# Ledger of designs, part 18: VH-VL binders against Probable Rho-GTPase-activating protein 6 (rga6)

Target 1, 235 residues: Probable Rho-GTPase-activating protein 6 (rga6), of Schizosaccharomyces pombe (o43027r312to546)
Amino acid sequence: TNLCKFTFPTPECAPPSLLLPHIFAQCVHFLSLNALHVPGIFRISGSGPVIKAITEYFYSPPHFWLDETSEIFKRIGFPSYIDIAAVLKRYIMLLPGGLFTHKDILNLLVPLYVDSSRVKVPIDIRNEMAALCFSQIDSYVRFSILCSLLALLHQIATRTQELENGMENTKDSTLMKPEALGIIFGPLLLGNSSTDLSKSCPSGNVNDLMRFETEKARVEAKIVEGLIIHWPEVL
Short names: E, the ipSAE of ESMFold2; O, the ipSAE of OpenDDE; V2, 0.75 times the mean of E and O plus 0.25 times the DockQ between their complexes.

## First folded at step 9 (VH-VL; framework fv_gevokizumab)

Design r4 (from q5 with light chain A50D; at its last look DockQ between E and O 0.48; V2 from the best seeds 0.00; counts 0 for: pae E 5.5 > 2)
Fold by OpenDDE, look of step 9:
Structure r4 (fold): chain C 235 residues (1-235), chain A 123 residues (1-123), chain B 107 residues (1-107)
Amino acid sequence: as target 1 above (235 residues)
Amino acid sequence: QVQLQESGPGLVKPSQTLSLTCSFSGFSLSTSGVGVGWIRQPSGKGLEWLAHIYWDDDKYYNPSLKSRLTISKDTSKNQVSLKITSVTAADTAVYFCARSLVYWHYTGDFDYWGQGTLVTVSS
Amino acid sequence: DIQMTQSTSSLSASVGDRVTITCRASQSISSYLSWYQQKPGKAVKLLIYDASSLQSGVPSRFSGSGSGTDYTLTISSLQQEDFATYFCQQYDSWPLTFGQGTKLEIK
């Protein structure tokens, strides 16, 4: 797939020069500008046919961008923000090898963002260590995808917080807080379904293994939550 | 099958040291990720965590009682011991030991408990 | 320290009833919450871990929900053997802390 140079709309949230697939760049750009306040974004399922159509569009050169004049909109109508978000999420989900290619990256991130009361890491050191973990990504494209995604998620989280501060009593479960975003993207970014978890499970029995997987997912969620919250400092 | 059983003196005088032992089977403290904690419950009251020990001899104490608590393990005997010094009437409670497993990183909940042993502090 | 509060110390219900027990943390505990069942003369039993995960061997009528500071244990259809005291416990941070308990009694 053809790559493009990408500059994130908010420069302080991402490196100045990223290299992204067109489909990913367009989704991030569009969502960053238009969809930061959309309830349930990334949680609510998009339209399967729309997602498919958009995906096929980008995989059929010379289609490299979407605008209001794009032919695809005449065929399928204007996609919702939820649909665009779903395209982005699907792209990440189907990315071969995930974003973190080193198996030990999760282990390195766990003590930074999960409070075990065993090791307390100062915030500045935590951020530096997190940055070092990111430096282990040997693909600039994967690095760019990760940075642009976390930048977007940080913006969404920030907007959510702003909205909440204006609403004193609204337990609105539809708002995409960092915790919610972590739950969604934790396994997507850090999960490895091919990993033999039996060796890491203390008892090795099936029930405990299931619990281990649950805890792993929780840890992954917490890590990504932390990265989202502190992204500008990690960068 | 995982089992834990607490043992203690039943009665202790004020200012003395209370010694408790947890004997367990079905698991080993030599296994990575295994921990044992002590919890107590005064009559009609809630549960209070006291101390925790892991396979690697890492120990945690309730801050309010830390100066009076000592937890230790004997892996060969499958036992964990707790000592409480300078006991008062406030230490009268049912004392429980329970197993905790580290899953990936987090621990702190207890999947198996002993039946508990009553300890009364009285003159 | 994180304080765990069960606002209801006792609850009366009948067999077949839907029962809800609530637990509130003084700060967010990130779903690191367990629910226990205590019966006289029996070992405390783990029911729910990680706020919503059912412990192996526990009946499906038990469920947990919640996030942040507010959590709920639900029994969809109360059985005779379910009359007991229920405790919540956080393990987000040391020291570990428990709720005061909710005693479920026969109406």
Scores: ipSAE 0.208, ipTM 0.717, lowest interface PAE 1.9, mean pLDDT 89
Fold by ESMFold2, look of step 9:
Structure r4 (fold): chain C 235 residues (1-235), chain A 123 residues (1-123), chain B 107 residues (1-107)
Amino acid sequence: as target 1 above (235 residues)
Amino acid sequence: QVQLQESGPGLVKPSQTLSLTCSFSGFSLSTSGVGVGWIRQPSGKGLEWLAHIYWDDDKYYNPSLKSRLTISKDTSKNQVSLKITSVTAADTAVYFCARSLVYWHYTGDFDYWGQGTLVTVSS
Amino acid sequence: DIQMTQSTSSLSASVGDRVTITCRASQSISSYLSWYQQKPGKAVKLLIYDASSLQSGVPSRFSGSGSGTDYTLTISSLQQEDFATYFCQQYDSWPLTFGQGTKLEIK
C-alpha cells in the first residue's frame, strides 16, 4: 500500500499529520484547491476510461500523476473535476470492509445525530462524543480517510452556501448541499454496520424488511449530513 | 392479528390521577424494536401524542405534559399503562394506544390503533 | 417542537371527486410523514408512511406526495367509505406531532 503523510490544505478542518494512500491524498488535495464550486460533484458520472486509468494507479504511483505532464494523461486527457471526484468515491467503495469496520458504529451515531431526544446534551458536546467514537477506529489510515473526506465535504458545503448567498437566483439546486452529500456518502461510509437484518426487524415481514432498509439509508444520510455541517466542531 | 384496546375510568374528578391501560395481542413488548404510544383527542379537536414506551423500557414523553405523565409496561400481561396526575377539564378526551415498530431507534408511524376510550374530567 | 398545520378544517365532496388535503410542517421533516384516516366508531387507520408509501391493505386511490415542509394526501376517486377525518403526523423528531385534521364530508 503506497501511503504518505498528508496535511489538509485548510489545516483547521482536519487533524495534522494524516496518513493516506497516495492517490486518495492527491485527489483530495486537488479537489480541495480547485473544485469546491463544481455543480453535481460526486453525483454526476465521470468518464469511464479516465476513472479506470486513474484507479489502476492508486496502488503504485511513482509520482504525483494529477499533473498535465503525467504519461497516463497524454493518451486519455487530463481528468475533469467530476472524474477525480468519481475516483475518490470509487476508492471508498472498494475499501475492504468499508471505512467503519465495527458493526456497532451506526448504533453509536444514531443517538448523536438522528435522535437528539435520546441524548439531551448540546450539539457541541454531542460532536465531541462523536469524535471519541471515531478515535476507536481500528486503522489510522481509515481514520485519515474519514477526516480528509469530511474536511473536503465540509468545504464544498461551505462554498455552496457562499455561492448561493451571492446569487440573484438562490434556487441553483445543482450545487452540492450537505443534504445531497449525505445521501451519496451515507451508505458509502456507514452501510457495513449490520449483516443480519431479519433479526433486527421486529415483525420479520418481508415488506417491513424493505422499509427497514429504506430507513437505514435515511439514517445513514442524516448522520453524514450532520457530520459535514459540524465537522470542524467534531474535531 | 394485531389488536389493541384501551380501558379507563370514564369519569375522573379534577386534581385526581387518571389511570389508563392498553391491552394488546398479536405482538409482544418482549420483541426487540416494538413500542406502544398513547395519543389523545379532545372532543372536536386534533390528536396529541402523550408518551411512548419501547420493549427495552426506553420512554419518551410529550414535554408539555411530562411532569404529569408516567408510562409503564407489563410485558408478561401484554399491557402498557399511562398515568396523568392533577387532571383538569383540559384532560377530557378520547385516549388511544397504538403500536409502532422501531426503525433504527427513531419512532415511525403508528400502524395499529385501539378504538379509544373516553375520559371525562368533571366535578 | 415541530408544528403540523392542516389549513383546511373541512371539505365537502361527492363520490367520484378527486380530493387533495394539505399539511405543512414548521421545519423540514425529510419526508418522515404519515397520513391517518379516522372514522366515527372505528380505529384510526394508517394510510401513507414516509410521505408517499402506501400502507399494506390501503386502496390505491390514496396517494401521498410532498417534500421539505409541504405535503399532500390525494384521493383520486372518492368512495362512500372515504368520508372521514384525515390527519398528518411527523416522525422526524421528538415530540411526535399531528396536524389538526381535515374532515371530509359528503356533499
Scores: ipSAE 0.131, ipTM 0.618, lowest interface PAE 5.5, mean pLDDT 81
ESMFold2 (binder alone), look of step 9: mean pLDDT 91; pTM 0.934

Design r5 (from q5 with light chain S30R; at its last look DockQ between E and O 0.01; V2 from the best seeds 0.00; counts 0 for: pae E 18.2 > 2, placed apart)
Fold by OpenDDE, look of step 9:
Structure r5 (fold): chain C 235 residues (1-235), chain A 123 residues (1-123), chain B 107 residues (1-107)
Amino acid sequence: as target 1 above (235 residues)
Amino acid sequence: QVQLQESGPGLVKPSQTLSLTCSFSGFSLSTSGVGVGWIRQPSGKGLEWLAHIYWDDDKYYNPSLKSRLTISKDTSKNQVSLKITSVTAADTAVYFCARSLVYWHYTGDFDYWGQGTLVTVSS
Amino acid sequence: DIQMTQSTSSLSASVGDRVTITCRASQSIRSYLSWYQQKPGKAVKLLIYAASSLQSGVPSRFSGSGSGTDYTLTISSLQQEDFATYFCQQYDSWPLTFGQGTKLEIK
């Protein structure tokens, strides 16, 4: 897969000169500029055929970018921002080994974002410790993907907050708050299908293991929620 | 099968110390991830969490009662004890002990409960 | 401290009815919510954990839903054995806190 240098549209949200797959860079770029306010983004399913077509397009050189003149739009029409978001989400989902490859990273993040009442960590120290966890990513491409994604999610969260502040009486459940984004991306970013759950679960029985998985997903969601909210400080 | 049973004095005078014991079977506090909590319920009222103890002797207390509460464990006897000092009529309640397991570093709910023991504070 | 409020202290219903019990937290508890059933002379029983997950051995007529601050316990078709008091409890943060309870009585 061909890589490109990527600069996030909002420089304060990401390091300069990230290295990303073209498909991922284009998705992040489009969403950051156009889709920050889109209700249900990443939650609502996109069109399967559209997602497939876009994916195949990028995996067929020399197709490295999307613009208004791209032939793919003549063939399948203009994709919705929901479709673009779905392409991005799918890419992350199918990434071998996930983004955090070190098995202990989740354990290190739990005290920082899940149980702050038990572990009193100053905010500055928390951010530094989180940054340290990110430094454990040994692939610059994976690091770039993670940074660009969290930058985008932070922007979405910020826009959501702005929209809510303008709304006097109506809680719009379709808006993508950090909590909602955490639920979606928590397992995608931190989930490990190869984890031996029997060692981590106190009883080891099937029912308790199921509960363990449920709770793990909740923990992952909470961590990513925290990262999204505090991303500029972590960076 | 997991079972818990509370025991207490039934009646305590004001200003005295209330001692409660939770005896349990079907699990051990030597097992990583195991915790036991105390909860009380005054007559006709809701439930109030009091204290928690884990396998590694980590302890948590209700902040409103922290100065009066002491929780401890005897792993060899499968028992957890709670002491409440300087009791008043407000401490009259049914006292429960319950098991709580840690699931991936998160805990706080209770999957098994004792039947409870009534404690009345009266002169 | 997080306050848990059940809007209804008592509810009357008949066998076969659909029953809904609500619980509200003073702040977001991120689905770290459990529902309990209490009957006189019996041990308290865990029904739902993580807001919507059914505890092992609990009948499928029980379900939980909600997010953020608002949560609901639903009994799809009330049975005779379901008349009891129901409590919600948050475990998002210390101290652990319970709702005041909802007593479900026979109509």
Scores: ipSAE 0.271, ipTM 0.719, lowest interface PAE 1.7, mean pLDDT 89
Fold by ESMFold2, look of step 9:
Parts: C-alpha cells; structure tokens; sequence
Structure r5 (fold): chain C 235 residues (1-235), chain A 123 residues (1-123), chain B 107 residues (1-107)
C-alpha cells in the first residue's frame, strides 16, 4: 500500500515522524482535527455503500484527500465522521497478521493493566514494561499505526471528559469513554493473540469455549481501556 | 452513451422460474467499481430493490426474497441475469435494471435505468 | 430493514407553485438519501443524492434538505414537465429501500 510520513496534529500525543499507510493517515488526521466530540464514534456502523466507495477510490489514482474538494466527494457527498471512523476501523481489522506479531502479547499486558491480576506492578514499572512491549512490534508501520491510533483514542477520551464536565447532563452515554473504546478496540487490537483453546477449555464444550472467548474479549477491552487512559505516560 | 435494456418472457406461469436479462452498453462489468441492480414495481405500487451484482462478483439480495433470487453476470456479453423461482401473482411487476458505480452503488445511486419490462404471472 | 415513508400519496399543484415532498426514515440514515423522478413510459431519473446534492443535468429548481430521519424534496417553481411520481431511497444500510412514492398532479 502507499505509505506517507505522518506527524500527529497534537505533537505531545505521539512520537514524531511516523510512517503510515496513506488512507490510515488521512483518517486519523481528519478525525483528530474534526471529530473528537462525535457521539457513538467507532460504535455506530457507517454506511456500507459509502465505506466501499472510499476504499475503492484509495486504490485508484490520483490519490484522494479527505476534504470537500476531492473528486470522489463531488458525486457521493462528503462522508460523515462515523463513515470515516468506520474506514479506519476496517483498515485495522483487515491488517494481515494483525497489529501485534508477538504471540504472547496478551500474557505480557495482563499483569500491567488488569487489577484482578494477583501481580501488583508499580506504576513507573508498568509504563516502562508497556513501552518495552510496544518496542517488540517488528514493523515500524505497525508501531506507527498503534501510536497514532492510541493518540487519537486518548484525545477522544479526554474531549469526552471535558464535555461531560461542562454539561448539566453527565449521564449522556453516547459520548465515547475509555471503557467503550476499549470494548471496541480490545478484540480488534489484541484478539489475534494465539491460544490453544483445548488447553484453555479442557472439556471442549462449545458453551465453555464461548465463555472463554467472552472473558478473553473482556480482558482485551480492559487492557486497551488502560492504554487509552494512560497513553501519555507510556510514550 | 450508457444504456440498459431489460428483456424477459412477458408471461410466466405460477410456480415456474422467471428469468430476466439486462443487456447494457456504454460501460462494462469488467471495469472495477461497476455494478448492476434489479428493481421491480408492481402495478400501482412503489419500487422494491431485489438484488445487486458488482464487477468482482459480489452479490447482494433483498432478504425478503433471498431464497428465491439468483443474480449472475456474463461479462463477455455485457449481460446481467436475474432468476426468481416459484413465482406467484405477487411477482407480477415491471422489472428494471440500473447501473450502480462503486462511487454510486455504495452511495445508493442508480444513475442510469432501463425502461423496464412487464412480467405477468398468470395461467 | 429501514422503512422509508412518504405519507402523502398524491399532491395537487399548479405550474409556478412551490412544492415540498417529504420522506421519513424509521431510523437515522445520516443524509444518505436519494430522490428519483418517474414518469409513465420514461426511465426513472436520479434527481438528488446525499440528501441535498443535485445530480448533473437536473434543473436548479430541484433541491433537497433534511437530516436524521426527516427529508424533503422541494421544487421552487413547478414546471409542466415536473408532474410525475417522486420516490425517496436510503443507502445507509442494506437492504436498499424506497419510499412508497408521491404523485404530483395538475390541479
């Protein structure tokens, strides 16, 4: 795919000089500047026809920009923030081999971010160990995707907190808190960790396997929630 | 110039299979991003989307009729076919085919339509 | 399935009138909506896409508006050739669905 040099719009939220696929960079850039406040972002499904149109245009010259002047948008209209978020999420879902190629990444992250772990880790050691886990990513492009995504998710979570502090109705659950983002991105980022389900579920019962996968997804969500909350400390 | 033309049997007996063909010119289904959809209109009623097929052979069907529908293409002949099994009087309608582009088929646009062909289900 | 409702089945109007045709979706379709014109014996014609964007070759007297669940097609000064049936269609979700149609008749 086409790669570009990328600087996250809020420079304190990510390392400089990242290397991203062009479609991913465009989506992250646009969302970080325009869509930190959007209710249900990443949770609400985008329009299938619009998402397909954007992804097909990416493979056609000339390369499009996510702005109103791009040729693709003169016919189909400019996509919603929800549609652009869905394109970004789909890109991550379709990564060959996933984002983390280290097979035991889940085992490395559980003691760092899951409070029900029997292992208590001091916060400064947690941050250093998380940074070490990310240094094991064997592709600078995958590392760049992780850093830019977590920077975006942290900004969304921060903006959500700011908006809720300024609102009379603090019970509006349509804004995306770190818990909600963790539920969406946990399995997406960590769900490719290899496991032997027969060893994890010795009975081989389908209901036990379903329960195992549900609990694994919940742990994955909790880890990503923690990463979103503490992202500046990991950098 | 883009043109689409439907052809069909005109009259079909109940329980038989209705076969429709969309012949088109001015574009090709070998071209990336191109699709063709089928829409029908019973007399005095609204439009009902039936099915889509795209250049890469992806197919989409209206779930209310999916078990009875089959869409296919013949790219070398510039044709798309629709089959509807086990027809009843409720399948009496004017049948249209229409072009959808990737910029159009996933935008919900049908930018060029055929004139339509009437199919009557009667004994 | 997203149900598209055009509650008015016919409207009477005169040449020169401003005409508004409405369409309601059963859930938000986020402006992913098209309007079509159908005349007897003629091919169906796309007028408006993305709720408000004018199709090439369509006269500027046609306009679209709305968001969420409620959408309108407006003809600012009705012409003789505009007497037809008008359908809305959503493209937010599969399956693609159409409104029932609104027939615009000479008063």
Amino acid sequence: as target 1 above (235 residues)
Amino acid sequence: QVQLQESGPGLVKPSQTLSLTCSFSGFSLSTSGVGVGWIRQPSGKGLEWLAHIYWDDDKYYNPSLKSRLTISKDTSKNQVSLKITSVTAADTAVYFCARSLVYWHYTGDFDYWGQGTLVTVSS
Amino acid sequence: DIQMTQSTSSLSASVGDRVTITCRASQSIRSYLSWYQQKPGKAVKLLIYAASSLQSGVPSRFSGSGSGTDYTLTISSLQQEDFATYFCQQYDSWPLTFGQGTKLEIK
Scores: ipSAE 0.000, ipTM 0.427, lowest interface PAE 18.2, mean pLDDT 79
ESMFold2 (binder alone), look of step 9: mean pLDDT 91; pTM 0.935

Design r6 (from q5 with light chain Q55Y; at its last look DockQ between E and O 0.49; V2 from the best seeds 0.00; counts 0 for: pae E 10.2 > 2)
Fold by ESMFold2, look of step 9:
Structure r6 (fold): chain C 235 residues (1-235), chain A 123 residues (1-123), chain B 107 residues (1-107)
Amino acid sequence: as target 1 above (235 residues)
Amino acid sequence: QVQLQESGPGLVKPSQTLSLTCSFSGFSLSTSGVGVGWIRQPSGKGLEWLAHIYWDDDKYYNPSLKSRLTISKDTSKNQVSLKITSVTAADTAVYFCARSLVYWHYTGDFDYWGQGTLVTVSS
Amino acid sequence: DIQMTQSTSSLSASVGDRVTITCRASQSISSYLSWYQQKPGKAVKLLIYAASSLYSGVPSRFSGSGSGTDYTLTISSLQQEDFATYFCQQYDSWPLTFGQGTKLEIK
């Protein structure tokens, strides 16, 4: 796929000089500048035809920026923020081989971010162990995807908190908190474990496998929630 | 089929040690992520978690009782044992053992329970 | 320690009723909550885990909901066999703790 050099629009939120697939870079750039406040972003499904059109356009050269002057929008109409978020999420979901290649990534991350871990990790050790986990990413492109995504999600979470501080009815808000983002992205970022689930299940039956997957997804969600909240400290 | 059964002395005198055994079938405590816990229920009262042991021999105890509790396992016999020292009338309860499936953070709930065994500490 | 509170200790209902039982945690437990059914002379049964996931073999009239500190168990159409005591339990943090129970009685 086509790669481009990328600098996250808020430079303190990500390492400089990232290397991203063009489609991913366009989505992250656009969302970071325009969509930090969007209710239900990443949760609400976008338009299937629009998502397909954007995906096909960016896989076929020449490439364009996502703005109102782009020729693609003359043909399909201007996409919603939800549509662009869905393109980004779909890209991650379909990434061959996932982001992490180390088999025990969950074992490394659980003590850092899950309250029920056997050992609570002091904050200075947590930062060092998180950095160690990310050093196991053997692809600079995958590393760049992770860093830019977490920077975006951190910004969304920060903006959500700012907006809710000004609202008395925050309980009814559809803005995306770290907990909700963790639920959505936990399985996408961490669920590519090479562990055979049938061997992880104590009884090996299908119902125990379903429970394994549910509990695994909850742990993955909690880890990603923690990464979103503490992202500046990991950098 | 997963089954657990508690066995215990029925009656225990104050200041003695209460010994309980959980015998189970349909699963192995050698399997990663598997644990067995002990829960008790005094008459007319709620449930109180006592102790937990995992496949890797990690153990957790209720802090309110920690100094009096010892949990152990015999994986080859499919048994888990609990000892409670220096018992008093407050230890009179139905005692349950239960299986837990805990995957990363080593806490969990209990998907299969024994029928319970009543232990009475005489006056 | 995380305290689990079931505000109703006893609840009367009729067959066919929709029943809700509530459980409140003293701090957020991130949906690490299970619901149990206890009948005299019977083994305790797991109904719901992870706040909303139905355990295998449990009738679909049982459902769970909630997040953070507030959780509910719902029985959509009460059956005669559902009269029992219901407990919530958190498994977010040690020590594991239970609600005091809600006894569902026939009206």
Scores: ipSAE 0.005, ipTM 0.557, lowest interface PAE 10.2, mean pLDDT 80
Fold by OpenDDE, look of step 9:
Structure r6 (fold): chain C 235 residues (1-235), chain A 123 residues (1-123), chain B 107 residues (1-107)
Amino acid sequence: as target 1 above (235 residues)
Amino acid sequence: QVQLQESGPGLVKPSQTLSLTCSFSGFSLSTSGVGVGWIRQPSGKGLEWLAHIYWDDDKYYNPSLKSRLTISKDTSKNQVSLKITSVTAADTAVYFCARSLVYWHYTGDFDYWGQGTLVTVSS
Amino acid sequence: DIQMTQSTSSLSASVGDRVTITCRASQSISSYLSWYQQKPGKAVKLLIYAASSLYSGVPSRFSGSGSGTDYTLTISSLQQEDFATYFCQQYDSWPLTFGQGTKLEIK
């Protein structure tokens, strides 16, 4: 797939020069500008046919961007923000090898964002250590994808917080707080389905293994939640 | 089968040291990922976490009681001990020990509990 | 310290009823929450972990839900053996803290 240079709409949230697949760049750009306040974004399933159509569009050169005049919109109509978010999520899900290519990255991040109550790490050191973990990504494209995604998620989280501050007592479960975003993207970014977890489990029985998997997902969620919250400081 | 059993003096005088022992079977503190915690419950009240010890002898204490608490383990006997110094009437409670397992570097809940032992602090 | 609050100290219900017990944390605990059942003279039992995961051997009528600061234990159809005291516990941060408990009694 063809790559493009990408500048995040909010420069303080991302490196100045990123290299992204066109489909990913367009989704991030569009969502950053238009969809930061959308309830349930990334949680609510989009339209399968729409997602498929958009995906196929970008994989058929010379289609590298979407605008209001794009022919695809005449065929399928204007996609919802939820659909665009779903395209982005699907791209990440299907990315071969994930974003973090080193098996030990998760282990390095756990003490920073999960076990911080056990071992106090100064905030500046935590951020530096997190940055070092990111530096282990040997693919600039994967690095760019991760940075642009976390930038977007940070913006969504920030907007959510702003909305909540204006609303007293809103138990609105549809708001995409960092915790909710972490639950969604934790396994997507850090999960490795090929990892033999039997060696890491205290016991070899099936029940304990299932619990281990559950806790792993929870840990991954918490790490990504932390990264989302503190992203500008990590960057 | 995993089992835990608490033992204690039943009655302790104020200002004395309370010594508790947790004996367990069905698991070992030599196994990586295994931990044992102490929890107490005053009559009619909620549960209070006291201390935790892991297989690698890493220890954690309730900050409010840290100065009075000492937790230790004897792996060969499958026992964990807790000492509480300078006890007062406020330390009267049922004391529980419970197992905790580390799952992917995170732990904190308890899957197996003892029946508890009542300790009364009285003159 | 994270404070765990169970606003209902006691609840009366009948066999067959749907029962809901709530637990609130003073700050977000990121679903690091467990539910326990306590009966007199018996060992405390783990029911739910990670806010919504059913522990092995626990009946399917038990379920957990919630996120952030608010969590719920639900018994879909109360059985005679379910009359007990229920506690929530956070393990997000040290020190570990428990709710005050909710005693479920026969109506």
Scores: ipSAE 0.095, ipTM 0.671, lowest interface PAE 3.1, mean pLDDT 88
ESMFold2 (binder alone), look of step 9: mean pLDDT 90; pTM 0.927

